# Ledger of designs, part 32: miniprotein binders against p81326

Target 1, 226 residues: p81326
Amino acid sequence: MLHFGGFIMEINHISKILEKEREEYIRNKVEEYLKQGFSKDDAVNKANQSWRTYIGHRIQDVIYNLLKKFLKDSGLKVTTDKALNNRNLPEELDKVKRLIAINYGEYLFLPDADVIVYKVENNDIKIIAIISVKNSFRERRFETTYWKLKLKESPVTSHIKVFLATPDKDNEISYKCPNGKPKKMRIILEYELDGIYFLKEDFEETEKAKHFGKIVEDIIEISKKL

## First folded at step 18 (miniprotein)

Design Z67
Fold by ESMFold2, fold request of step 19:
Structure Z67 (fold): chain B 226 residues (1-226), chain A 101 residues (1-101)
Amino acid sequence: as target 1 above (226 residues)
Amino acid sequence: GPEEILEEAEKLMDEAYKLIREARELLEKGDPESLEKALKLLEKAIELLRKAIEKIQKALDQGVPEELRKKLEEAFYMAEWLLFFAEWLLEYIKERLERQK
């Protein structure tokens, strides 16, 4: 009799597989930037930034396609920040964009939302959840928390769940007290966000910190309450 | 009966899982011959998973006792997860092979 937990856990291999491209990717990008006239130091910095963007987009695409597949039969729709930033935005997506935007006086900005889950009922759009995708936590460690707090300030956006999805490849938030010392980043992220979903096996599971395989059930359950 | 259908589907899923693991090992080698072999293993794994999903769906459509229905729904869900990964890996290996041309 097969072990079904192992089937879902295969998703954990995606980030590992993609990471093996890193060395070749960076080498090729450094050469490209050197040909453009950048110094060695600048070329290396630009190549590393290019890699971080590339790997983040690849993981985001996986999460987008997975949620789109598994949420379809529940009447839930999925879009991305890239789709919302297109110049010729369809009316439905324009409504989604307006429903998640944050007002800063004379300026209107989108939160850092990589994947957005919503439903459409009788031409009424309800935003269910925003998923931020992080491969690692180099800088702006708490940016996702900031956006959750901003969405919470308005009654029209306060219902929106904010999730973090991550392979956490450098083990920065996997455990609350790994050496008997509290990890500030894990503790604050778990406290402020609605959930953290790990694309790996080795992490401390809690009510809010789970394997990514649980995200489908959680989103469907939330959508039934709205 | 539906119990035998579940057993057959689980056998197909287990076989597909083994093929997917072997394909991952071949991908780590990275040479064109290993990638071509991995591609064929994944095509077979995907075929097996689609057959398992079809069998499970047909059994669910017939109306079954609630306990068996839950088992069939769980198997269906897990097969769809594994199928998602297999399809992603297949496309990734195709991309890798095109890069090497």
Scores: ipSAE 0.849, ipTM 0.928, lowest interface PAE 0.6, mean pLDDT 90
Fold by ESMFold2, fold request of step 19:
Structure Z67 (fold): chain B 226 residues (1-226), chain A 101 residues (1-101)
Amino acid sequence: as target 1 above (226 residues)
Amino acid sequence: GPEEILEEAEKLMDEAYKLIREARELLEKGDPESLEKALKLLEKAIELLRKAIEKIQKALDQGVPEELRKKLEEAFYMAEWLLFFAEWLLEYIKERLERQK
């Protein structure tokens, strides 16, 4: 009898494959910025920032397409914060945008989320989950927890699950107590969020910290209760 | 019978898995000849996975005992995950070849 556990684990290779582009990407971008007249130091800084944006978008696109594929037969729809920030929205997406907006007095802002999962029943829209995608935690380490706390403050949004998806290539949050001491970032993220989903094999599994392969089943189960 | 269909599908999935791993190794080499070979392996792996998925779905549509149904559903789910990865890798390697041209 063949064991299929490794089939889902192949998804872990996507970030590793993309990371192999880094050196060539940065070299090409540095040369491009130097031709534009930037100093060497500025060109390097700009190239590294360009890389972070590029790799983040590539991983986000994978997660978006994966969720779109696996959730369609359960009546669940998937969109992105970029799609919701377009000025010319279809009516359905305009409703999604309004349902996740956070009120700051006279202003409304969208939470920073990469992927949004929702369902439509009789023209009524129910937001199921928001997934934040992080390749690394150098900056904005707890931004996702801020948005979870804001969503919990309103009865209209308090049901929305907030998940983090990450390859965590530098092992910043993979273990709770790696040297017998609590890792603050892992402990706080796991406590405050509804789930952390790792695109790697080597991490400490808990009720909330799982391999990314579990996210589809978890979202479907949540949707049945909402 | 349905048990034989599951065994046939599992063999197709295992062969596809081997082809996908071989394609990843060829991608690491990075030369155009290795990339072209990786494309052919992935096209075959995708064909095998789609065939396995079709066989599993047909068996599920016929009605089966609950234990076998769970095994078929698990195999279907695993095949769809591997198919997603294979399709992504195929498109990635096509992109790499276009850059080199």
Scores: ipSAE 0.842, ipTM 0.923, lowest interface PAE 0.6, mean pLDDT 89
Fold by OpenDDE base, last read:
Structure Z67 (fold): chain B 226 residues (1-226), chain A 101 residues (1-101)
Amino acid sequence: as target 1 above (226 residues)
Amino acid sequence: GPEEILEEAEKLMDEAYKLIREARELLEKGDPESLEKALKLLEKAIELLRKAIEKIQKALDQGVPEELRKKLEEAFYMAEWLLFFAEWLLEYIKERLERQK
């Protein structure tokens, strides 16, 4: 019996594969920054920051491409906040941009939206979900929850599902109460968000916390209800 | 029949999966020779998966009983996932090789 589960689980290796480059990457960046005149400590710090950005983008790209592929046949479209950061947008993307914008009174700002899933029906755009991709939670731990809460404040955006996708490389949110100690971040993220999807095997599964392999079907199901 | 096609597709998928695992192991070694070998394995895996997908799709297009349809769709989905990974891994290794150059 084909362990069908095993095929999906291969995606879990992406983060691990990418992480193996870290040492080399850091070394090279440190050298680069030293040549630029930074101190050793500054060079190391900058290199680490650069790595976090780099690997974050790599993982985000994978998730974007995956969702784009697997949602296509369902008539669902995907974009990113970066794609929306343009003065000249096609009408469709301009509508998407407007429909995810958060009102701050005098200003409209976009939430952090690594992936935006939407559909077009009768020339109308419906935003289905925003997926935030996080490799680690060292910084901006509750940023995704902030955006979720902000989106809830408007009837225009309150229906938008907000999901977190993560390999959780440091096992920060994989379990709710490891060794009887509550993991604040896991508990809050799971409570506030519509779902957490893990690109790993070793995590506590719940109704909202699932393997990333489930995200496609969940999004499709949500899309049918809108 | 469509059941036979499913079995054939599953065999192809299993074979592809083995190749992908071997490719990952070679990637861990990281030397150029290992990486080149990994590419070849992945290319074969991708070929097998595409063949599996094609077979499954063909079976689905013929109209099958609901139970078999579900199995085929599941297999299709799994094959596509594995294909996605294999293609990603292939591209990743290519990029690594280019950087070593």
Scores: ipSAE 0.824, ipTM 0.918, lowest interface PAE 0.6, mean pLDDT 93

## First folded at step 19 (miniprotein)

Design G93
Fold by OpenDDE base, look of step 21:
Structure G93 (fold): chain B 226 residues (1-226), chain A 83 residues (1-83)
Amino acid sequence: as target 1 above (226 residues)
Amino acid sequence: SEEDKKIEELLEKADELLMEAQELAKKGDYEEAIKELEEAVKLLEEALKIAKELGNEDLIKLVEWMLKLLKYMIEEIKKKLEE
């Protein structure tokens, strides 16, 4: 039995580990942008922006790989929205893509789905959960909530759990009422989503707000009810 | 495959060692904790080698992350020993 207690629990260090790469990354990107003809100030700004995007993808990749590994023994499969953007999808992934699509009348669009967990039973695909991975909440703070609400509107997708995974480095949603003041974003996200999983230890734990280490067990439990 | 099973065994053992090391570190047994983590690193390095031979990119990335984590932990514990 894969003891989920070691590597998953130590995910808390992800921000610090990745931050060690920042200096070299920024230096290399600045040099690249300077060669492209940007000013020094513009190069630095662009490098910093690039880093934010880069670190977000790295965190997403780690989460994807962990979930893929630890859910495998339970018979659950994991994919990403990126994988679904391929023109020539295998039949299985094509079905997954269709099962998470949101209806806008003449158009179908996919929700932001960084990680998608599903199972295959008797040649039938059941979508279990979508995990949105966010490093920061500077932009599109309630985008995940929007997608959750949209998924609820259809009987085809209403059962899909939507989770948020974040290190929340800036403590934007780690606490509900720090210093007696309600954090609107935390309260709304926790209310609307099926769960928030923190890649850190310093947060207010609730029924829906948990450490990332619990996500595997939670997903497995959900899968048994479907 | 046999190779997949071997990788899984290596990862499980590494995870066990990690958990043991954490307990040791909490008790202040930093030297022993480091030894356990170093052993775990060796197991992961072997797993990485096999994963590369198999060409499993996802597994390679996973093991590389695990290695980074263990090395980071070793470094952090070493700092405590110097304290």
Scores: ipSAE 0.802, ipTM 0.921, lowest interface PAE 0.6, mean pLDDT 93
Fold by ESMFold2, look of step 19:
Structure G93 (fold): chain B 226 residues (1-226), chain A 83 residues (1-83)
Amino acid sequence: as target 1 above (226 residues)
Amino acid sequence: SEEDKKIEELLEKADELLMEAQELAKKGDYEEAIKELEEAVKLLEEALKIAKELGNEDLIKLVEWMLKLLKYMIEEIKKKLEE
């Protein structure tokens, strides 16, 4: 019942903490690829690509575990899109999967969710929010907004809040009008999404763009209204 | 149950110590802040052992992150003290 506010508020150090691992990670991966017979240049390129994937998954894991811990006392449950793609789904998770899936005719796809928050009431499941975790915006820049728009197309999924969580260490979306010019990506993401939660201190705060430390309170309040 | 209750007590105490350390560091009481954070590390190391005995992978990952965060904060405060 006691809040773990200190640990969630200090999440803003995550980029600096994880970046300290980079040099050793890259060195170990280069050695691994060289042993597999890749050229030196190819090994370095593969190692750098591997790092970008790795750090994204590490940030995802931290967010997932913090939310799972902090939301449990409010009767809220947390899962991931990876867990939902498991071949041996419990009935509860199978229902969660069905409630967020998007139909493309003969094909059924899950949105880019990373982390899904839901509750169970009267043996029914309500999806509260999905959180997309992005370390950078160099590729797949508007993937999250695409999924929000698809979820809005059906009354079954239109209530689902879609959040973006990001350290945004390269300041790609931290400010709406840096240097007096509108930043298209920040403007569109904030307009289309239900919230952007920054894993750092230095950003332009708005009604939708907040420090990650506010996400637990926001999710709990949303869940009370559903 | 007993082990789950023990882990919750350890995590709650560690968070209390973290919040106390934050206030001490704001006041410039760096040595005291480090002392509180080091005690929190001890509590989380105990919590990690119990989480591993239970085989609870999500708790293990959570506590490992919490430890990494506390150790980072101790390192940063020590830099300020050495200045």
Scores: ipSAE 0.720, ipTM 0.882, lowest interface PAE 1.0, mean pLDDT 88

Design G99
Fold by OpenDDE base, fold request of step 22:
Structure G99 (fold): chain B 226 residues (1-226), chain A 83 residues (1-83)
Amino acid sequence: as target 1 above (226 residues)
Amino acid sequence: SEEDKKIDELLEKADELLMEAQELAKKGDYEEAIKELEEAVKLLEEALKIAKELGNEDLIKLVEWMLKLLKYLIEEIKKKLEE
């Protein structure tokens, strides 16, 4: 049994739990935007957009904190792309940043990396996995696959596993062929990524599509092979 | 640290209670499930206090989420009990 197995499994409720905050959040944001001089309609639209961003960050934070805690006992460390977005970084994080950078000729850019898992052995840093967190697939559907493919192109980053974590509240990628119709996004994401981890129970499980509760074990196993 | 160990122990116990509570709820023993979850909440509140004393922001956020989850589950089970 995984350490904190109950909390990991009950993550399935994350969407419902966070949705309870929506009404109050929207109300407060609408008021804020009205005070800024926006029309009522504009204020509502802006508030809804703000909520989408907010809820995404909240889910990311939960996943980050869970992984940080669960992986700590295994000697694994966790950071985020946001933490790396600083001019002055500690040596360790500077090394992490460099080890996930993608080469575009004259420029290096970081992939979208909501959560970065790495280990420090013999003063060397090894990047283990990048986890992308998505609440919905309405926009930017293939961004995670793009970054996976880019990371795969370099021997420096090709070993890095790229995972997607999602509650998939709208069942956009929960099943491959519901009603006999292929879900393009599910098929492509599962094919291109190293794994999809669902923050829910109702999904089609495969070798690569698993419940979020399996991610800790999978990461630990990967870490042992590096 | 000793405080970190204490927090870990509290979180582990809370997790065990959560798992037991879910099993109880599946069996229809909602009252006992709620009691166990409420006990788990108390453990997490203690953990939160220690985490705040340590100034560990990530741990604070983690425990706050766990508390939110437990409170949600309690509410959901209470709804079932009232039906």
Scores: ipSAE 0.817, ipTM 0.928, lowest interface PAE 0.6, mean pLDDT 93
Fold by ESMFold2, look of step 19:
Formats: structure tokens, C-alpha cells, sequence
Structure G99 (fold): chain B 226 residues (1-226), chain A 83 residues (1-83)
């Protein structure tokens, strides 16, 4: 049986570790864009945008791979919304997709989720949780909350826990009332979601806002009740 | 598979060394902590070799992350040793 307590607890260094890649990444991307004929200013802007997308996907990959490996011994399986959007979907994943889909009249869409945790029990699939991984909260501040509310509207999805995982390096949601002023985004996210898991040390801890290292125990406890 | 079992054994031993190194660093035993982390790196390098032979991309990415983490911790402890 696998034991990754040390590695999952040290994930809080992820932003510092990945930031060391930035200088080389930006340099290489600027050179690529210059070769494509962009001005220096445009190349720099495009490289910085490319970095933000890259680092977000890197954090998602780390979380996915850690959870996939660490939850396996508890009988829990992990997939991603990217995997569920593939055209040739295995039967098991097709069932997962159907169990989380939301109806919008004549259209059927998946909630925006990065990581999905489920179990297979007596050939039945039960969705345990979805985890949204956010590096930044600018234009998509409340997307995770929207999906939680949509999942609550149907009895077949209302049990699904919706978590947010974030390094929140810009401190947009780390504290509820900085300087005595309520931070609307933190308060609404904490109220509506089932949990916020921080990939850093410096944040205001509550019963719903925790270190990421706690997510494994929480998921396992939830799975035992289903 | 037997290779998967070997990788799991390497990862578990590396995690144990990481936890021991954390305790050593708390006591100020920085050189011994570095030695244990360097041993964990060797175990993960072997795990990475096996994961590549299997062609298991997810496992490769996991072990590569673990290696980056250990190397980061080694560098941070070396900074403390020079203080």
C-alpha cells in the first residue's frame, strides 16, 4: 500500500518550484514569436500569456497525478474533463461523463472541472468529487461556484462535492476580511463550495479552507458515506 | 505488474526518506538531511527509468515532479547550511 504523506504535504512549494522555469520558458517563447515575425513587444506579451496557460496546466497535471496514485489504494479512480471530451471514450468513462452532464434545453454540457474522482462499486459508478484547479481568479472568478449550483439542481448530481484547489499566489482569496474589509470572492467561494484547498502555507484556515494535504483524507471520508 | 510493484516500493522508500529528512532539518542536522534527500533522488531516478521503459506517461510525470521537489528541498537546505 502506497504512502505519499511527505510528498503531498510538500506540494505547497509548487509555485516556487515552477517559477524557476519561467525565465527559460519566456526566453524560448519570445525567440519563437520573433522568428514568426512578431514585434518584440508582441512577442513578450504573447510569451507571458503562454506562460500563464502553461503554468496552470502544469499545476493541474501535478494534482491529477498525485491524486491518481495516492487514492488508488482506497479504491478510488481519477480522471479529467479533458479525458472525458475525447471522441473515442471507453465505456467506464462514458458512464462518468453521463453522470455529471448538465442539460441546457437542447444542449448537454459537462461542468468545467479539471479533476474528477469516482469509484466503481458492484459495476456501478459513483461520482465523489470534482476539483477545479485555479491559478488566477480574474475573468473566471465564480465559474466553480456556478457549476456547484448547477450540479445541486439535479438529484442525480446533488451529492457531488465541488472543491477548489489553488496556490492563490496573488492572495485574492487567502483571507476573509483583510484589514477588516470582507473579501467578497473568498466569502462566496467558501460559502458555496464544499472546500477550498490551498497550495501554499499563508492563508486563513477554516473548516472549509484547508491545506491541500487534507484533501485525500476528506475525499476518502466522503467516499465511505456513499 | 512486477515493474509497477518495484516502482511503488521505490516511491514508498523515497517518501520515508523525505519524512526523515524533514525531521533532521527541524533539528538542524542539515548535512544528514541532505544525504537522505540525495538517496531519495537516487531511488526516484531508478523509478523514472522503469516508468520510461513501461511508457507510462502519467507515472513519468509524477516521478519527474517528485524529483523536482526533492532537488528544490536540497537546495533550500544547502542555503541554510551556508548560514
Amino acid sequence: as target 1 above (226 residues)
Amino acid sequence: SEEDKKIDELLEKADELLMEAQELAKKGDYEEAIKELEEAVKLLEEALKIAKELGNEDLIKLVEWMLKLLKYLIEEIKKKLEE
Scores: ipSAE 0.763, ipTM 0.900, lowest interface PAE 0.8, mean pLDDT 89
Fold by ESMFold2, look of step 21:
Structure G99 (fold): chain B 226 residues (1-226), chain A 83 residues (1-83)
Amino acid sequence: as target 1 above (226 residues)
Amino acid sequence: SEEDKKIDELLEKADELLMEAQELAKKGDYEEAIKELEEAVKLLEEALKIAKELGNEDLIKLVEWMLKLLKYLIEEIKKKLEE
């Protein structure tokens, strides 16, 4: 039966499909900002920034919904950091939240865990993987590696796999040595993380850097090892 | 529920049609590939109707994405057929 479907394998088109929304989105946002009294130049700049945030959330939503559906028959559950930040959290999700929280003395913080995969066995919860979704690397370039290192510090979280999923349409991490020079971001991310999954076809494939279409099989295989 | 099972069956059939259509497109059988994708669209339109009747927002978003993907693929294959 099912590890992943044709719909997951065709995710490579996500950037082109979502880009079709951009012109209407920008028009609507510019109109909103103009009505708020911003100049045309300021409204355009704000609309473009808003678009970058919006498309990141759209990609995360697609990944969440695909994984939720296609991992269900393997006994795996999927949630998001947005769901974990609700005030009146169901007990199951409260346990998930506590199992990924990082201790900073008198403070507890969640890592940036856009999509979380876990399983429930005998009323016990095991976190399998955390997937960080990045549309671009202009900001927070190494945030995901920081959280991986923090999770490694405790035996209760050290087993959690940390993956990065990205269309990387600007080729910021697609190749290890473009033009003969090592790309620092790609080298460090691949070294520190458990996997990088590309939502496009054109990238340098390695043991850790794969097409997103492989993520369902990889997660299921990891879950069997606990 | 019975509606949930029907949606799952529709999604699985649409996924099978998508896989077959991509194999056909790789062989250059563009007209046949388009026919299979159009059938998959019909199945997903039915699934979307049921998901909306259930008010299942996650499932609605999933099926809407699947429809966007299929429609994109149909248009891309039509461009190849014109070439």
Scores: ipSAE 0.747, ipTM 0.892, lowest interface PAE 0.9, mean pLDDT 89
Fold by OpenDDE base, fold request of step 22:
Structure G99 (fold): chain B 226 residues (1-226), chain A 83 residues (1-83)
Amino acid sequence: as target 1 above (226 residues)
Amino acid sequence: SEEDKKIDELLEKADELLMEAQELAKKGDYEEAIKELEEAVKLLEEALKIAKELGNEDLIKLVEWMLKLLKYLIEEIKKKLEE
């Protein structure tokens, strides 16, 4: 079994590694926006926003690729919401898409699902987990919780585990009660979600709050119960 | 496929070298740690080549990330050697 223990554990460096690209990225984007006619202040602001989006996607891609590789030997498959947004889907992905859809009466919508883990057994698809990847919690702090609650409302989707993966660079949810003060966001996310996986070492570990290195094992275990 | 197996072997060996290098670095054996990481880089470069030949974009991205990580670690250890 490919454990890749070293590479999984060293995921802790992802924020530092990607941050090295920031200065050059911002400089280039500022220049681009200036050429488009934006003011210096607007260009800087837009560049910073672009960076936040960019780094978020990069982290998501790393997590996706790691999970895809590490779960493969267990017969588990991985996809993304982006892959499901195609008009022409293979039958397998079309089924996956339908199995994560949330009912809003006349409409079906997909939850935010950065990573989707599923298995195929006897031509049946079972969704195992959805993983939301967040670099920071500046925006949409409880969006993942919303989707978890919505998925829980249907017997079709209620079994789907929803996990959050984050480096939590700003230490917004790393500890429950730092200095005796409860961190509302950590407490709520941990309570409502099935797990939080940290891409860092400095955090308060609990039953639901774990290092990212444990996510593969946890997903495999869940898959055996479905 | 045979190529997939080869990639897996390369990645496993690279992972082992990474783990060993980290232990060496913790002991202060920075030069040997760097040597192990450089060997791991070579293995990953070979894996990357095979992945590109296979056209497996996800695997390419994975190996590229791993390479980036190893290079970062080498740089960090080199800084410690200069300190």
Scores: ipSAE 0.818, ipTM 0.928, lowest interface PAE 0.6, mean pLDDT 93
Fold by ESMFold2, fold request of step 22:
Parts: structure tokens; C-alpha cells; sequence
Structure G99 (fold): chain B 226 residues (1-226), chain A 83 residues (1-83)
């Protein structure tokens, strides 16, 4: 039976759970960089940068494994752009890669699609959604919006839903008009994307901005219309 | 496989216990919520053992996350008992 799961709905604790790993991670990385000959100050800076990358990948892994497990009974498959960048792809994944690639004249690039949901029907592959996982918006604020717009340029990819999943622990996009002023980043992301799924409790919920626990039901419903 | 079916049953039961614990905690029944979560942990430890025997890395990572979440919730509810 398909279950949305209490586990997927309780993902709102993910930032606090993973933050407990920070102290040990930083300590280990500082030691590693000191062995490489960096000064103490440089080692600390590099360790903090490494943590930001690590925590983003950890959140992505949690989302991937949850979706893979809980979408399976609905006939939906899940992969990642990391898996699609392997040298030797199975035929199925090679088709997935070709179906989301963007043409730039002499070059072909994958959009930044951390998690990809697709369906196999009568040996045909239909891409349902891509999910961009952002831990923070310090850099690459509108990258996901750019890829949505590029996917809309072709009738082959225009049906692909583009979602953003984020804990947004610093409240960079949690509210449309914090302190009475429109927050440009939230307004543009919500306008252009097909959905924003928050991995926390406190945010302004709208038709497109939802708790992450709703994403499985939304993906399944979208897949029925394709 | 039979092992995959067993893991699915364990995960499903653990999820039911988590949802029961959520309702108990909403009512302020913290000690009973902790009992349900501790039982769910036992089920997930069994699921993790089977996943490791299968060598299924994605499933191992999933169950390890689920265990971290349950243990976090147990500690948070214990803090509320101390209030």
C-alpha cells in the first residue's frame, strides 16, 4: 500500500537533526586541512565551507531516499542528476538524461535537477518533476527559476514540474511580505515555479507554498494527468 | 524478495507507531508517546539489520534517517516531560 508516511511529514525537523552533526564534522575537517598544510584560520574557513556543501547533500539524500521508497508503489521512479552524470548509464537512465537536457547550440547541459521523478509506461519514459533542494539562498538565488524557464521553451519539456524544497532556516523566502514589504525572492520563486515545499513548520502557506509532507500526494496526482 | 517484504512490514508498522505517538504527544500523553516511539525504534533496528544483510545502500540510508528522526523526537518529548 502507498503511504505518505508520518516519517515524510516529520521531515520538518531535518535542520535541527542534522545540525547535531556539525561540531564533529567541523572538528574532523579542520584536522584534515591542517594535515594538508593549511593555517588554522584557513582550515576553519575551509571546514565551514565544506559543511555547507555537506549539509546540502545530506538533505538531498534524505529527500531522495524518502521519495524513492514512498513513490514506488505508485509506479514512479526517482533518480538524481549525480546518477545521470555517471560514465556508463543503463538505457533507461540515458533516456531520462536526454529527456531533460537543454540545448545551447554546440553544447548540451542538464538543468540543475537534484532529484528527478519519472514514470515508465509501455517502454516510454515520462518526466514528471524535478526537485531542486536548497539549504540556503546565499548564492544562486534564482537558479531554479532559470531552469524552469528553459524547460518551458520546448514542448518536449514544458510539462515538467519544477519544485523547490528547502528548510529555509534563515527565513529568506518563508513569507511574502515580511514587515509589510514584498520579499522579491519569495514572490518571484512562487510565481515562476510549480511549487515550494518547506522542510520546517513556520512559513506562509499558499496554494504553491506547502509543507514538504504534501509533495508525495502532489506528485502522484500530477502523474495521473500525463 | 521475502526480506524486502519483511522490511516493508517493519517500516509500515514503525510509521503507524510514529503517527500514534504524534497523537499522544498532542494530548500531552508524553510517557505513552515515548513508549510507542521506542517500539518503533526496535522495529527500525530490525529493518536496518535486514537492509545491511541485503547490502542495499539506499535502504540502509533511509532506515538510518528514520532512526535519527525517531531518536530526535524521543529526546524532544523527554524535554517536555521535564517541564
Amino acid sequence: as target 1 above (226 residues)
Amino acid sequence: SEEDKKIDELLEKADELLMEAQELAKKGDYEEAIKELEEAVKLLEEALKIAKELGNEDLIKLVEWMLKLLKYLIEEIKKKLEE
Scores: ipSAE 0.768, ipTM 0.903, lowest interface PAE 0.9, mean pLDDT 89
Fold by OpenDDE base, fold request of step 22:
Structure G99 (fold): chain B 226 residues (1-226), chain A 83 residues (1-83)
Amino acid sequence: as target 1 above (226 residues)
Amino acid sequence: SEEDKKIDELLEKADELLMEAQELAKKGDYEEAIKELEEAVKLLEEALKIAKELGNEDLIKLVEWMLKLLKYLIEEIKKKLEE
């Protein structure tokens, strides 16, 4: 089994590494928006918003690729909600899509699932885990929790583990009670989710809150129980 | 495939070098740490070449990230040497 102990641990630098691209990115986007006829202030604001989206996707991609590689030898497969939003899905992915769908009466919708881990045994698909990747918690703070709760409501999806992976750059959920003041977001997320995995070293470790390096082992262990 | 095995071998060796380099850096042996990381970069560059030949986009992206990380670490250690 491929073990990337060094690379797993050094993921802590992801935010700093990617942030180096920000200045150039912003400059280029501002120029683009100015050419589109936006004011300077609007261009800057739009560029900053674009960066937030961009950096989020970059982090997600790194996590996706790492998990895909690390889980491959265990026979586990990885996909994304984006990959499932295709009209022409192969049979395997179509089954995956159906197995994570949430019932809203007349409609089925997919949860936000940046990374989906599943296994195929005897032509049967079992969903193991969904990983949500969050760079910041400025918006939609409890979105992942919502999806976890919704998945629990059905016997079809109740077994699916939901994890959060984050660098938590702004230290929004790194500690439960810094300076004696409870951080509601950390407490609620840890309570409701199956685990939180930090892409950093400076955080309060608990049974559910761990370094990202533990996620592969945890997923493999869960997979053995299904 | 043989190519996949080779890539895995290269990545494992690079990981070992990274871990060794980190230990060296913690001890203040920055020059040797950089040397180890530079060797790891070479291994990853070879892996990247093979990955590109295979057309494995996900693997390409992974190795590119790893390269970016190693280069970053080298730069950070070099800064410490200049202090």
Scores: ipSAE 0.817, ipTM 0.927, lowest interface PAE 0.6, mean pLDDT 93

